# Miniprotein binders against b1l550, part 12

Target 1, 279 residues: b1l550
Amino acid sequence: MRLPEELLERARDIHSEAPSHRIKLDRVGSFGLKVPVEFKGFLLLAEADVWVSLPEGRRGVDLSRQVEAIYELSNPPKDPFSLCREAAISLLEKLNYADSSGVSIRFDAPLQDGESLKYYGVEISSIASDEIINKIRVEILGMTACPCTAELIRAYKSSEIAATHTQRSLGILEVSTKAEHPDPDKLASIIERAMSSPLRTYTKRPDEGGLVIRSLSNARLAEDVVREMIHLFLEEFGHLPEDTHILAAVRSMESVHMHDIYAERSFSLDEIRKEISSH

## First folded at step 3 (miniprotein)

Design v16
Fold by ESMFold2-Fast, scan of step 3:
Structure v16 (fold): chain B 279 residues (1-279), chain A 95 residues (1-95)
Amino acid sequence: as target 1 above (279 residues)
Amino acid sequence: SPEYKKLLEEARKLIEEAKKLLEEGNPEEALRLLEKAFELAQRAFELAEDDPETREALYLMAWIRALQAMAYRKLGDLERAYELLFEAWELAEEL
């Protein structure tokens, strides 16, 4: 059933009305949209959030124009980085009352692991105003082995090979930059190299033994992993603009505790270089 | 198993042929090859003897469904395309 035009003409334009309180809102939009993307040869179903700023004198946002912005650009499916940037720009152009716009796209990225695949989490965003800021967050699981328990066992029974508990740890790298999005596969690689060992999807018993031995031979605190992630990040991405902001973090799901251990550091490239060069 | 490996190899060959057909603008023929590829991957799944083999067959099944979705999108059948993308996602979740 279609509504008559006369009825639509009498209807209030609620979004253009003044609000009850003249307060600016930072983000208003459509969250949890399903969007197909193509990532490194894979067709994936991603989740997207789209939003704009809302000025203090306007009651609401035209949500249908937000959905138009992203869906027009997602057909045919394209890489999520181009989609993110282009949709943020389009959104700001379509909604002229907004000071800023943003798009975030989340998906699980496939990563080659021997003869099979493993997956890691990716969230990318682009925020448009008078400039464009690109953000990427990568999360990947790996193994850590506790050096404290290893040392305790060595001290207690000198004739035994050092033993310790192992656990899954989640490594996190988040980058905010005016340059293009960093390659998430490279960020995932940095995280895995910083850990005691990576996790694998394809393994037989001899390979499992090797993984465990690698982890035990490379025991690391969550604090050690964060510092190593920062070191490796600077080697790979130290060329980014000096106002680039990074979050490096590890959440260790301790096998001997009911709680997790967490370590993080946020910094700009300018800040961390000054800190490192002062010693 | 030799039969398992042969089925997956044949499925992969059909997937590559179908990708080329999609790029060349022939989604109808691509769908024919992709349906055959899915049957081969499904048979390999039945013959899988361990977890790595099971995951490899599931991965191919998921990828074939995603490519079929792309073909239906090129044909303008968006409803069928999104149904197949959802099936691909469900299969990928089993990994």
Scores: ipSAE 0.000, ipTM 0.135, lowest interface PAE 19.0, mean pLDDT 80

Design v2
Fold by ESMFold2-Fast, scan of step 3:
Structure v2 (fold): chain B 279 residues (1-279), chain A 95 residues (1-95)
Amino acid sequence: as target 1 above (279 residues)
Amino acid sequence: SPEYEKLLFEAWKLILEAAKLLEEGNPEEALRLLEKAFELAQRAFELAEDDPETRIALYLMAIIRRLQAEAYKKLGDLERAKELLEEARKLAEEL
């Protein structure tokens, strides 16, 4: 909704005043906005953050213009990638005092799982300045099974083999690039293929045995999963610009320990190619 | 069943020992342990009470056959290795 002109004028006057301290702020904006988006034929309720940089001589940002920027572009609902990029550009155009702007949009993406749906986490961002940087983070749960035979033997002495042979693991791929956002479904697929087995939305007793056996036949350490994710990423997305930056990570939620195991690697495409080519 | 669990545990222990013997270059000793492991896994298969138990026993039997094939390959018996790989494939197809 448009605010009354009187309130908008008052807000702008206050924010244009000199601050108590002449300190630049990197991100100032509206966080936690609920916006409808259209993702691959689904209408989803996403959560958005919008922000701009604030120069040292200005007390505050015009928050009503931030809300206008994303509101105008989100009706009718549009794909979250275009919304992210267009809103970031619009923010920078509407708020001339800012050196940079950014938009992040978070949602749970539906993924076809046989005849049912499962969901994985997606966060996309666009940061605009003298160039535009697009970022995407995909998180999806899967299963890993330790290749340590001693642990498998110990677990099998219990009547609940499925609970003790496998761990839930969160796979993470984050990509920052000057190119368009990578397809999140392909990123999710890479993560699932790197794990011992995917998680299913609803698993009956017979199907549960199959998942356990798949995990046992494809036992992988968190470190193995990260390396495989990087390998598969390079096969699918090695064509991206050389300065594309990637984070690959796995957080294994150990069922037999009170702590998690975490493995990660950050790299640019240029960096990783040089590393792999060194014999 | 406790008997089923004990048989699988003992089979898995022998599989671990055999794999280490193969890594250390002793395929003859590995084959002796793997033969005993297969007998235990097959008995577990016979005692299985549900689908998951049956599939786990089949999985162990398939692993044992693949390790036996590796051992025979290291001994230069390629024909026997091929036969064992075919048995492993058939066992895996039942999963």
Scores: ipSAE 0.000, ipTM 0.124, lowest interface PAE 17.8, mean pLDDT 78

Design v21
Fold by ESMFold2-Fast, scan of step 3:
Structure v21 (fold): chain B 279 residues (1-279), chain A 95 residues (1-95)
Amino acid sequence: as target 1 above (279 residues)
Amino acid sequence: SPEYKKLLEEARKLIEEAKKLLEEGNPEEALLLLLKAFILALRAFRLAEDDPETREALKLMAEIRLLQAEAYKKLGDLELAKILLELARLLAEEL
């Protein structure tokens, strides 16, 4: 079916019109787009959000240009960090009314686990304005064992190896920086090394017993895990700009309670170094 | 405006440093500087008060895209290099 070209003379450009209320919006865009990415030799299905700021005098954003831009940049699949940064800049270039733009990409990252793979969560973003700010959040499950119950049982039974409850704990590292995104595999490694024991996709009975014994011998509070994550982060990434902001957190899914235990610390590199060096 | 000129000057300095890094075989460091240069050039473009200022900012943006393409080519990412060449061509057509 052909539409008469005369209809174009009567069509309003809704997006360019004044809105009902002159209010600036911080983020307007296309959310939950499925995009392929290439990550360390793997083709993965990722989810992307793309947005721009909208000034108080403009009714709407050209969403079609946003979707076209990200899909053009994602074909063929690219590494998610380059895709994130270049798409954010491209949005500012294409949508000249915007003061800022952003792109977030979420995926489950494969990590070698003996002869198998396990997966951890990654969310990256790039926010472009007068400068570019890169953010990355890594989440991975590990095991923690309660040192308080271990000590109580040891005292009661006079045992060298104390029984205690163990649970899955979620470790979180989030980094915001003007430098390039940190390597998520290194962030995941930091989290796992801070835990009582890593989790495995597959274990045979003798190996499973060894991991449990390791966890019991390395019992840690959520507070201990957060402090260790910060220590290990500074060893690996202390070279980042001093205004880099970090969140380190642990959520322990307590096996003996109906509630979780949570510990966190946010800081800038400048702040934490002054704290550690002060007496 | 004074702000426009300062942004362009800063962008030009980053471009020259990035060119040197590319010649020295450091495309990864060059890409970081080129990304910063592009943001500065884009901001200058938005502050432009007349056609000569707009044209000058667009020229820098196009040059930066060409240098980014060269850097990705040196890293072996030919597909991303091709996309950056297309973006540079679109910017150059506005000149």
Scores: ipSAE 0.006, ipTM 0.480, lowest interface PAE 10.0, mean pLDDT 84

Design v22
Fold by ESMFold2-Fast, scan of step 3:
Structure v22 (fold): chain B 279 residues (1-279), chain A 95 residues (1-95)
Amino acid sequence: as target 1 above (279 residues)
Amino acid sequence: SPEYKKLLEEARKLIEEAKKLLEEGNPREALFLLIKAFWLAARAFELAEDDPETREALKLMAEIRLLQAEAYIKLGDLERAKRFLEYARILAELL
């Protein structure tokens, strides 16, 4: 039911009131909104978070303005990069008490896989203040094969055939930059190339055997995969501003363990160049 | 939810008004109503609690995109018309 209009005249404006404690909040907003986005010819269902900073003297945020900003900018559907940037800027314009704003959009991105499609995870953000910082996180599954078990079996049987356990591994690249968002397809490609082999949506028996053999012939530790991801990233995206921050990580879902193995490295381009040049 | 049903009902009302405007040769006025209808349908989509509710909201969103394409055709804006037809096709694929 809609309440009578006269009740609104008599109600307190709670959001504009002084809070119980004069404490600034960094992020206040609407989280988990469902929004359509246009990505490389596809209209995808995405999930969005929108937020602003809240000053110490204000009790609450106008949440309805945040939701409206996203939906206004979704008609017609936009690519998620433009949507993030434009919505973050719009939030600062609409909510003039805020020092900063942010928008994060998550979706599964289609990637051509032979005659079918496979999907990888994308989360993009734009954070607006005196400058705009763009973030992107790409996650894609691949296959790894354990070189340690391969070596043990080789030694035990004196065999030239490498036998070892294989498992799904999740590769992660996260980039924070003042430049445009990197192309997520390029980031996904880097991750897959660093793995023992990529995964596929559909394989017939001969193709499946080939995938397994490729993985076994290219056995890699999680640590190996992270280092290769960083190497490939620098070849493709080394031109980004020096203060660009990167996280490279792998989570290996070990088939012989009840737990996962995890390896990561975070760095700025300036930091990693100095480290590499010391060799 | 009650709010989901209310949003869809208001979106359907605007869609019917927009259809009449298109038939009467007022595509510009129809576009203003269709922008609001899409916003309402998208909000209903956010509030959907099950697959039938999700599909109904997506169906309305697709129908609105087709009506927007029709309006742009009547205005002679064929570039926008093509774009909105593609958006409608993509929404239909999600059904």
Scores: ipSAE 0.000, ipTM 0.094, lowest interface PAE 21.5, mean pLDDT 81

Design v23
Fold by ESMFold2-Fast, scan of step 3:
Structure v23 (fold): chain B 279 residues (1-279), chain A 95 residues (1-95)
Amino acid sequence: as target 1 above (279 residues)
Amino acid sequence: SPEYKKLLEEARKLIEEAKKLLEEGNPEEALELLWKAFLLAFRAFLLAEDDPETREALKLMAEIRLLQAIAYKKLGDLEIAKFLLEMARELAEEL
């Protein structure tokens, strides 16, 4: 049954009414919106969440205004960083009762891999209030090799090339900053360089042998990878504001165990520099 | 409303021009017009004052998504084409 327009308009006014309980909500919005974005010459299918804060005295949010904000800015498709920042600002302009807004965009980013492409995960967000905070999370698979088992086998065989178990490991870098979003390709590069070796989409037998030998010659614990990621991050992005917050993590999918190994460190740039200089 | 009718009329003109471009083998230029047409049809949908206006706007939005899917198929972007076809189906089910 379709209701008369007058009644539908009055139903929208319910959002402006007092709620049953005077409780502020941090995030109210439209989640799982599908939007095309342009990333480094590629047209990609992204998933977006848009939200605003809801004050204690207001019952609901006008969700149609949120959808309008992101879709106006996404047609034609544009880069996801500009879309994220501009949509967050637009939400505050359209919904003046909110004291903050946010937009998150998730996609798989292509990365050149010889004659083919591989993909890594990207999630970006912008949170707008009296200032804008930009956040990016990059996840990419690589390979690690166990140095403990390598040492035992090397000692046993007196071999220069150690044999050990290898496994896929997920590297994670997350950055929250008042500056522009860091380039995700550079974050992905940092993760891959910290690993024993990168993973490839396609290899021939000679190339595959080289990848395996590289991994075995560059055996690293998950703890080693996290420390190297932090070191490489500081070399590339040490110019960001001192209150920039970083999460560096590795999840190693251990081939000889039924469980994963996990290592992480969260820090601000100010905190980590003081720590390094005091030791 | 007068604004609703203008938006739909502009969207229909862009749709017809995009159809000709697709027939002539220019899917890239057709997509530029179809993205503009979708925005106009969506704005008309938001301004719709009754069921007939809402259905007409939804019908155009569904048609535009289908034409976008055809254009991306011609460009070899099959995953994007399938996604747009699914969007067209969802809009048609609202009808």
Scores: ipSAE 0.000, ipTM 0.192, lowest interface PAE 15.7, mean pLDDT 80

Design v24
Fold by ESMFold2-Fast, scan of step 3:
Structure v24 (fold): chain B 279 residues (1-279), chain A 95 residues (1-95)
Amino acid sequence: as target 1 above (279 residues)
Amino acid sequence: SPEYKKLLEEARKLIEEAKKLLEEGNPEEALWLLMLAFFLAQIAFELAEDDPETREALKLMAEIRLLQAEAYIKLGDLERAKLLLEWARRYAEEL
């Protein structure tokens, strides 16, 4: 037994009661659970949310049963994609009053960066009902530089101007599909290739100078980066179902302003192909 | 809470059993017990009502990750051991 039996018995009795108001709830569950996962040969501590829909005639969800479900599947640790999908299905099987379930798993994914490891953010979800929808969101930091700044540097040959107008930027790709989750390393690679320059884990003066020069040689607006991310995504993942939905976004932390610049585009594969073909 | 104390006590028992298994050269069974111990310590962490209870649960979670790292070192899986040490460090930093 993973949880005290007395606690589980009390919870079940209460949850089966009629609610004060007959209102359906879309998501009820346990959020912020710590779960072990195995990712690309690494054991990682991930953070998980699990939920189910709650019908209008039932007071509550058996939260302890939700926690048990995901932990039963996490031992031994397995890849977070299989854990996500299997837990979502298991929740529907174990909680027969629910018409939908979901699992979200977040972790920092290691990526080789020279002599060190850098990390990028991954969040995966599976939502189960009469079908399974898989979502993945990848966030990774890089550098962007304004094309106007690059032109000024060419005119003045001044590193000071370059330093003033280079920015740390967060690239974001989110994919929602009925197919299996896309490989997050490939999504991270797309984001880094679309940016002016990747950001290294350890930045020393020589490395910092190199990043600035690379960014200026490949100067791009946030808008340019989003368009390039979409282009590269279509080259790599054009095989996904036509109803696959994608969000591509960049948040640039402007060095000369006290606020961020943000650019995004949401689309389905069907929509974007028609748009590109019509222009 | 009474449940918090019960969960931590059960986690500690599993940790002691796992330590014995590691000394006996059975890291695979130790890892299973340590995963159960971590599950219990994490639930206790979620049930914690004050800072002392939160710190005690985090301390136990860090200790479990260190023992899991030791088990993977014994199995020759140094990359997994390295990541478990990193997570133990992160829990310790939240103390």
Scores: ipSAE 0.000, ipTM 0.120, lowest interface PAE 20.7, mean pLDDT 79

Design v25
Fold by ESMFold2-Fast, scan of step 3:
Structure v25 (fold): chain B 279 residues (1-279), chain A 95 residues (1-95)
Amino acid sequence: as target 1 above (279 residues)
Amino acid sequence: SPEYKKLLEEARKLIEEAKKLLEEGNPEEALILLYKAFRLAWRAFKLAEDDPETREALKLMAEIRLLQAIAYEKLGDLEYAKWLLEIARFLAEEL
């Protein structure tokens, strides 16, 4: 008969063994961990992924060490940006066979909306090697209104108030930089300002009418929203390093179609400045 | 290791004091001691030289997380309490 302790002791050596095939793996780790974070005065339960690179000569990664690294740094809860960066660095220090490490943290960020709260999506990452790359992605819903239909109805009715279809649109800004993470509230603000109008968690009937009228008076194509987001981003964050990469996108959930409309642009700060300077 | 045993003993003393504070209806003070206890148990875990030492340190870490969950439940933070219970379960599964 075998004792459980003997089996556990032998199992620990498996990770250092040679693999069946000598192939390097880019990301091996613990995914879907729950960690508390403190974000702008709120204690939130976030979801985290932690990983390291695995060299071709090693069979496995010490997963317990990965979990220990993030949990050690999460007690007491701290801001998700510092946690992300510090955990990525700690992983390389604890796992000397790794060439790179990464941490991603996802949560729904609260945003004040009158007497209530609304939420927008945030995902932040730090990837550590001989340098650190910080990435943030913000997604928030807003409202858009079709300018083409508005013009057609205006011509027909000669009305002061345009009639057109409105729809929910998801705005997306993603930034990858060697500098610290941009403030997600500022990214969310840029997205909302680029839209026809923001959305509310709760509206009374008179307030609902006001949002619709505002969106009708500020009708925008998905393409218009993306261009405006880029313009506003450059005004707020044009000071970031020239090799900073940005993705600006919008997905319009068209109320008169069975499909969505999508528009995006990815660029580096160096690239976009040269494009704009061409007049 | 003498250092391992000292850290573990200090953590146990803080755990017992925190339990008394929870019974007395003082979860805020209990949490201060439990955070200190966890740091000590974590340091002991890093210094563990064999499976019995590792298991004992993990057991204390799991117990501390359970006590922190009870404290946060008493403070009305159910979301954070549930997360701490999940961590305690994870640590217990390593035993």
Scores: ipSAE 0.000, ipTM 0.163, lowest interface PAE 17.1, mean pLDDT 80

Design v26
Fold by ESMFold2-Fast, scan of step 3:
Structure v26 (fold): chain B 279 residues (1-279), chain A 95 residues (1-95)
Amino acid sequence: as target 1 above (279 residues)
Amino acid sequence: SPEYKKLLEEARKLIEEAKKLLEEGNPLEALYLLFKAFMLAYEAFELAEDDPETREALKLMAEIRLLQAIAYIKLGDLERAKKLLEFARWLAEIL
């Protein structure tokens, strides 16, 4: 949608006025924009938020310039990581009154699951100021099996009801770094490997049986899953800058409990290395 | 063993309290107690030294799962109730 020229001129005049109160705002922008992206051979419709800081002496931001910044870079569609970083930089260039800018892009990433596709959640951000901070959050569903029921695995062959010992769990890895965004497929793989078993699209009964047996034989508490995710993350991404921040978390949707079980740990690479080396 | 007997006794007390809460129309509080009862019964199962102790613990675990299913029925969560009934049946079958 194009705005009329007269409306654009009025908006710019209003936004340059002094505000009612001389207070800086951290994020002001256009949220929920639909943008096409190219992700690993797939053309996806992503949702984007764009924002800038607003200084205490200015009433409002130029929203048309924010939309222009991301849409110019999204045609033709490009990978969401480059789009995120380049749009954040473009926002600072177009809106020179801002001290910082940010872009967040969310989409469901396809992942091959046998003959079918499954999807996991990806949110990436780039925050630009005198430096660029890149952030990625990956969420993927998997299965966990409580160790307290592991003793019962030996009887599994006589009963399919043993599947009641497994729970759906959401694994979360969030990385904030001055380096480029980590590969979300590798983050998703770390989460799935830390779980008792990945959640998959069931097309065959043998596949279902194998998944349940694997989950029960690899029983883990949410706390175990978080620790394993951290261990696997360090093996894959320990080369990132020492000030890289990570959040590892699991939310277990327990079939028997009235509430979810949640475990998390946030850390910098510097912090976790010191902790591990003390053991 | 003394520890085994204490865990089962504590679990049974929680079960009786949970049954009272279910009769009083408080299935949510009953579920919290039944969860704790199950943990105690399972710990007793791990500490069981012979077949009679193992069977007693498994039987109690099955009873707790059945009561949890009843609580979920009262809360309108039929899918969780079904899973708990299936688990209770499975425990009964392995006895």
Scores: ipSAE 0.000, ipTM 0.194, lowest interface PAE 16.3, mean pLDDT 79

Design v3
Fold by ESMFold2-Fast, scan of step 3:
Structure v3 (fold): chain B 279 residues (1-279), chain A 95 residues (1-95)
Amino acid sequence: as target 1 above (279 residues)
Amino acid sequence: SPEYKKLLREAAKLIWEAFKLLLEGNPEEALRLLEKAFELAQRAFELAEDDPETREALELMAFIRMLQALAYILLGDLERAKELLEEARKLAEEL
C-alpha cells in the first residue's frame, strides 16, 4: 500500500473503536477553521467551527471528513449563510453515525461609513437534525450617554467634562429561528438606531464634537437602549415564526470608572407580544 | 535502497504528525514539520535506484506540497497555497 492510503486507513481504524466509557457526546469537531466567504461583494476570510454528535459506542469522529465537508463547499467562495446551512446538512450525510450536526461561521462585516468602511461582528450558525435551526449574532459599537450625566454637564457647561461622561457601548442582537438567517445589516442598523450615537471609523476633530453633542442630546441608559432595540426589532422582524428566540443586550464601558454596565433580555416572539399587550 | 526506505519512513512519521496538527488548527507548526518531511522525501528521490522508488518519492513529495497548501489556506495565504498546488501538480505530472 502507498503511504497516504495507509495513513488514512490508520486514522479511520482508531475512530471506529469502542470508547473507554459508553457516553454520548453532544458536539465533537474541528474548531477555528479558516474559510473564504463572499459577503455582499466582499471576499472575506471567516473562521468556522464544524461539529457532529458522537454516539456512545464510537470512540471518535472523522475529523478529516468534517474538514472535507466545509472546504468542498468553500471552493469557489460563497455567501456564509448558504455555506453554513449546506455544510451542516453535508456533515450529517457524510457522517451517518451522527444524530445532529452544526456549523458556526464568524467574520467582521464591512459597513459603509461615508467614504470609508467600518466593521461589525457577525456569528452565524446552522444546527441540523430532523429540522434546521439558524442562529445569528450581531455585535456593533456605538456611544451612550447617561441622562444624569447630561444634566451634570449642562450645569458645568464644559465640553471636556461631556467627553469624559460619554462611553462606548457594545450592542448585541442574537436571533434563533427555523426561518432563514435575518439580514445582519438590518440587525446592525437596529442596534445603532437604539444607541445615543453611532461610532465612526474615522472622525476629524470637528466631527468628534458633533458626536458628543448628539449623544448628550439623545442620552439613554443601557436599559433604555435594550428596550429600544426590542421595539425596533419587533417593527422590522415581527413576521418571524412565534417560536423565534431573541437576545437583546448592551454592554456599556464606563469611561470614568473601572466597571461595565450590562443589560439584557431574552424572549420568544410569542412571549414578548403577550407582555407588551398586557401593559 | 535501505537508506531510501529509512528516509521515506521518517518522512511518513512527520507527515502524520503534521496532519494531526492541521486537524487541530495549528498550521504554523504543521508547516515546520512538513518542510522537514519534504527535505527527507527529496533526499529519498535523489537516492532512488529504480522507477518504482522514483514514483514513490515523487508521490510523497506531491502529497507534502498538497498538505502545505492546506496549511496556507488555514493561514489565509491563498497566493502561497496556489503556488504549492501548482508545485504538487507539476510533481504529479512527472508520474
Scores: ipSAE 0.000, ipTM 0.131, lowest interface PAE 21.2, mean pLDDT 79

Design v4
Fold by ESMFold2-Fast, scan of step 3:
Structure v4 (fold): chain B 279 residues (1-279), chain A 95 residues (1-95)
Amino acid sequence: as target 1 above (279 residues)
Amino acid sequence: SPEYKKLLIEAYELIFEAMKLLKEGNPEEALRLLEKAFELAQRAFELAEDDPETREALWLMAMIRYLQARAYIKLGDLERAKELLEEARKLAEEL
């Protein structure tokens, strides 16, 4: 039912009131919105977060304006990178008290796998303030195998034991840059090439043995995978601005342990080049 | 085309320097670089041969207008900032 006009006129504008404490907030917004996007010819359902900064003298943000900003721009569905950038600007136009805005969009990206598709995780962001920063995070599953397990199998000549020591690993590349978002397919390719073996959508029983053997022949520690990801990243994206920040990480779901193994390195392009060139 | 890419790279270099100047509290110099960047982005737009190139040039123009608005906010000229934010949004909308 529609509220009476007199009641609406008498209602307090809570958002414009002074807050309990004069403290600025960095991110206030609408999180977990479902939006359709078009990615490389596919119509996908994405999840979006939109936010703005809130000044010390204002109690709240106008959440309806935030939702309007992204939904107006998502019909018809457009590519998630354009949506991300356009919505960040639109938020500051619609909410003039804010001095920064941000948009994050998450979706599962299709990747060709023979005659089928597999999916990897993508999260992109655009943050507008005195600069525009574009962020992308790619997560993809692959296979790893412990070098120690591979050595034991060579010593004992047992393929059955080998099968219990391969494990799924999650590879992660995150890039924060003033340039445009890197191509997520290229980031996914870097992660897969660094792994012992990629995961497949469908394999026949003879092909499953081949994947296990490949993983054991290309046995890599999580630490090895992270170093290889960084090496491959620099080959492909070393041209980005020097203050570009990268996170490379691997989380291995170890089959012989009840816990995960994790390896990570974060760095700027300037930092890593100085480190490598000093040796 | 090679000329399109050259203009785009030059515009990005000016934009990145302008972002740094805004952070350092020099909006006047940022505006000078951004106006030059906008001219380069417009020329790139005119040389664009396909939709991806056209969209990239439009995005640069939108980003430049946004950063000019940011500079005018720092200078206290809120009316110019509002006009530039509207221009940035319209340019981004054309994408």
Scores: ipSAE 0.214, ipTM 0.649, lowest interface PAE 4.8, mean pLDDT 82

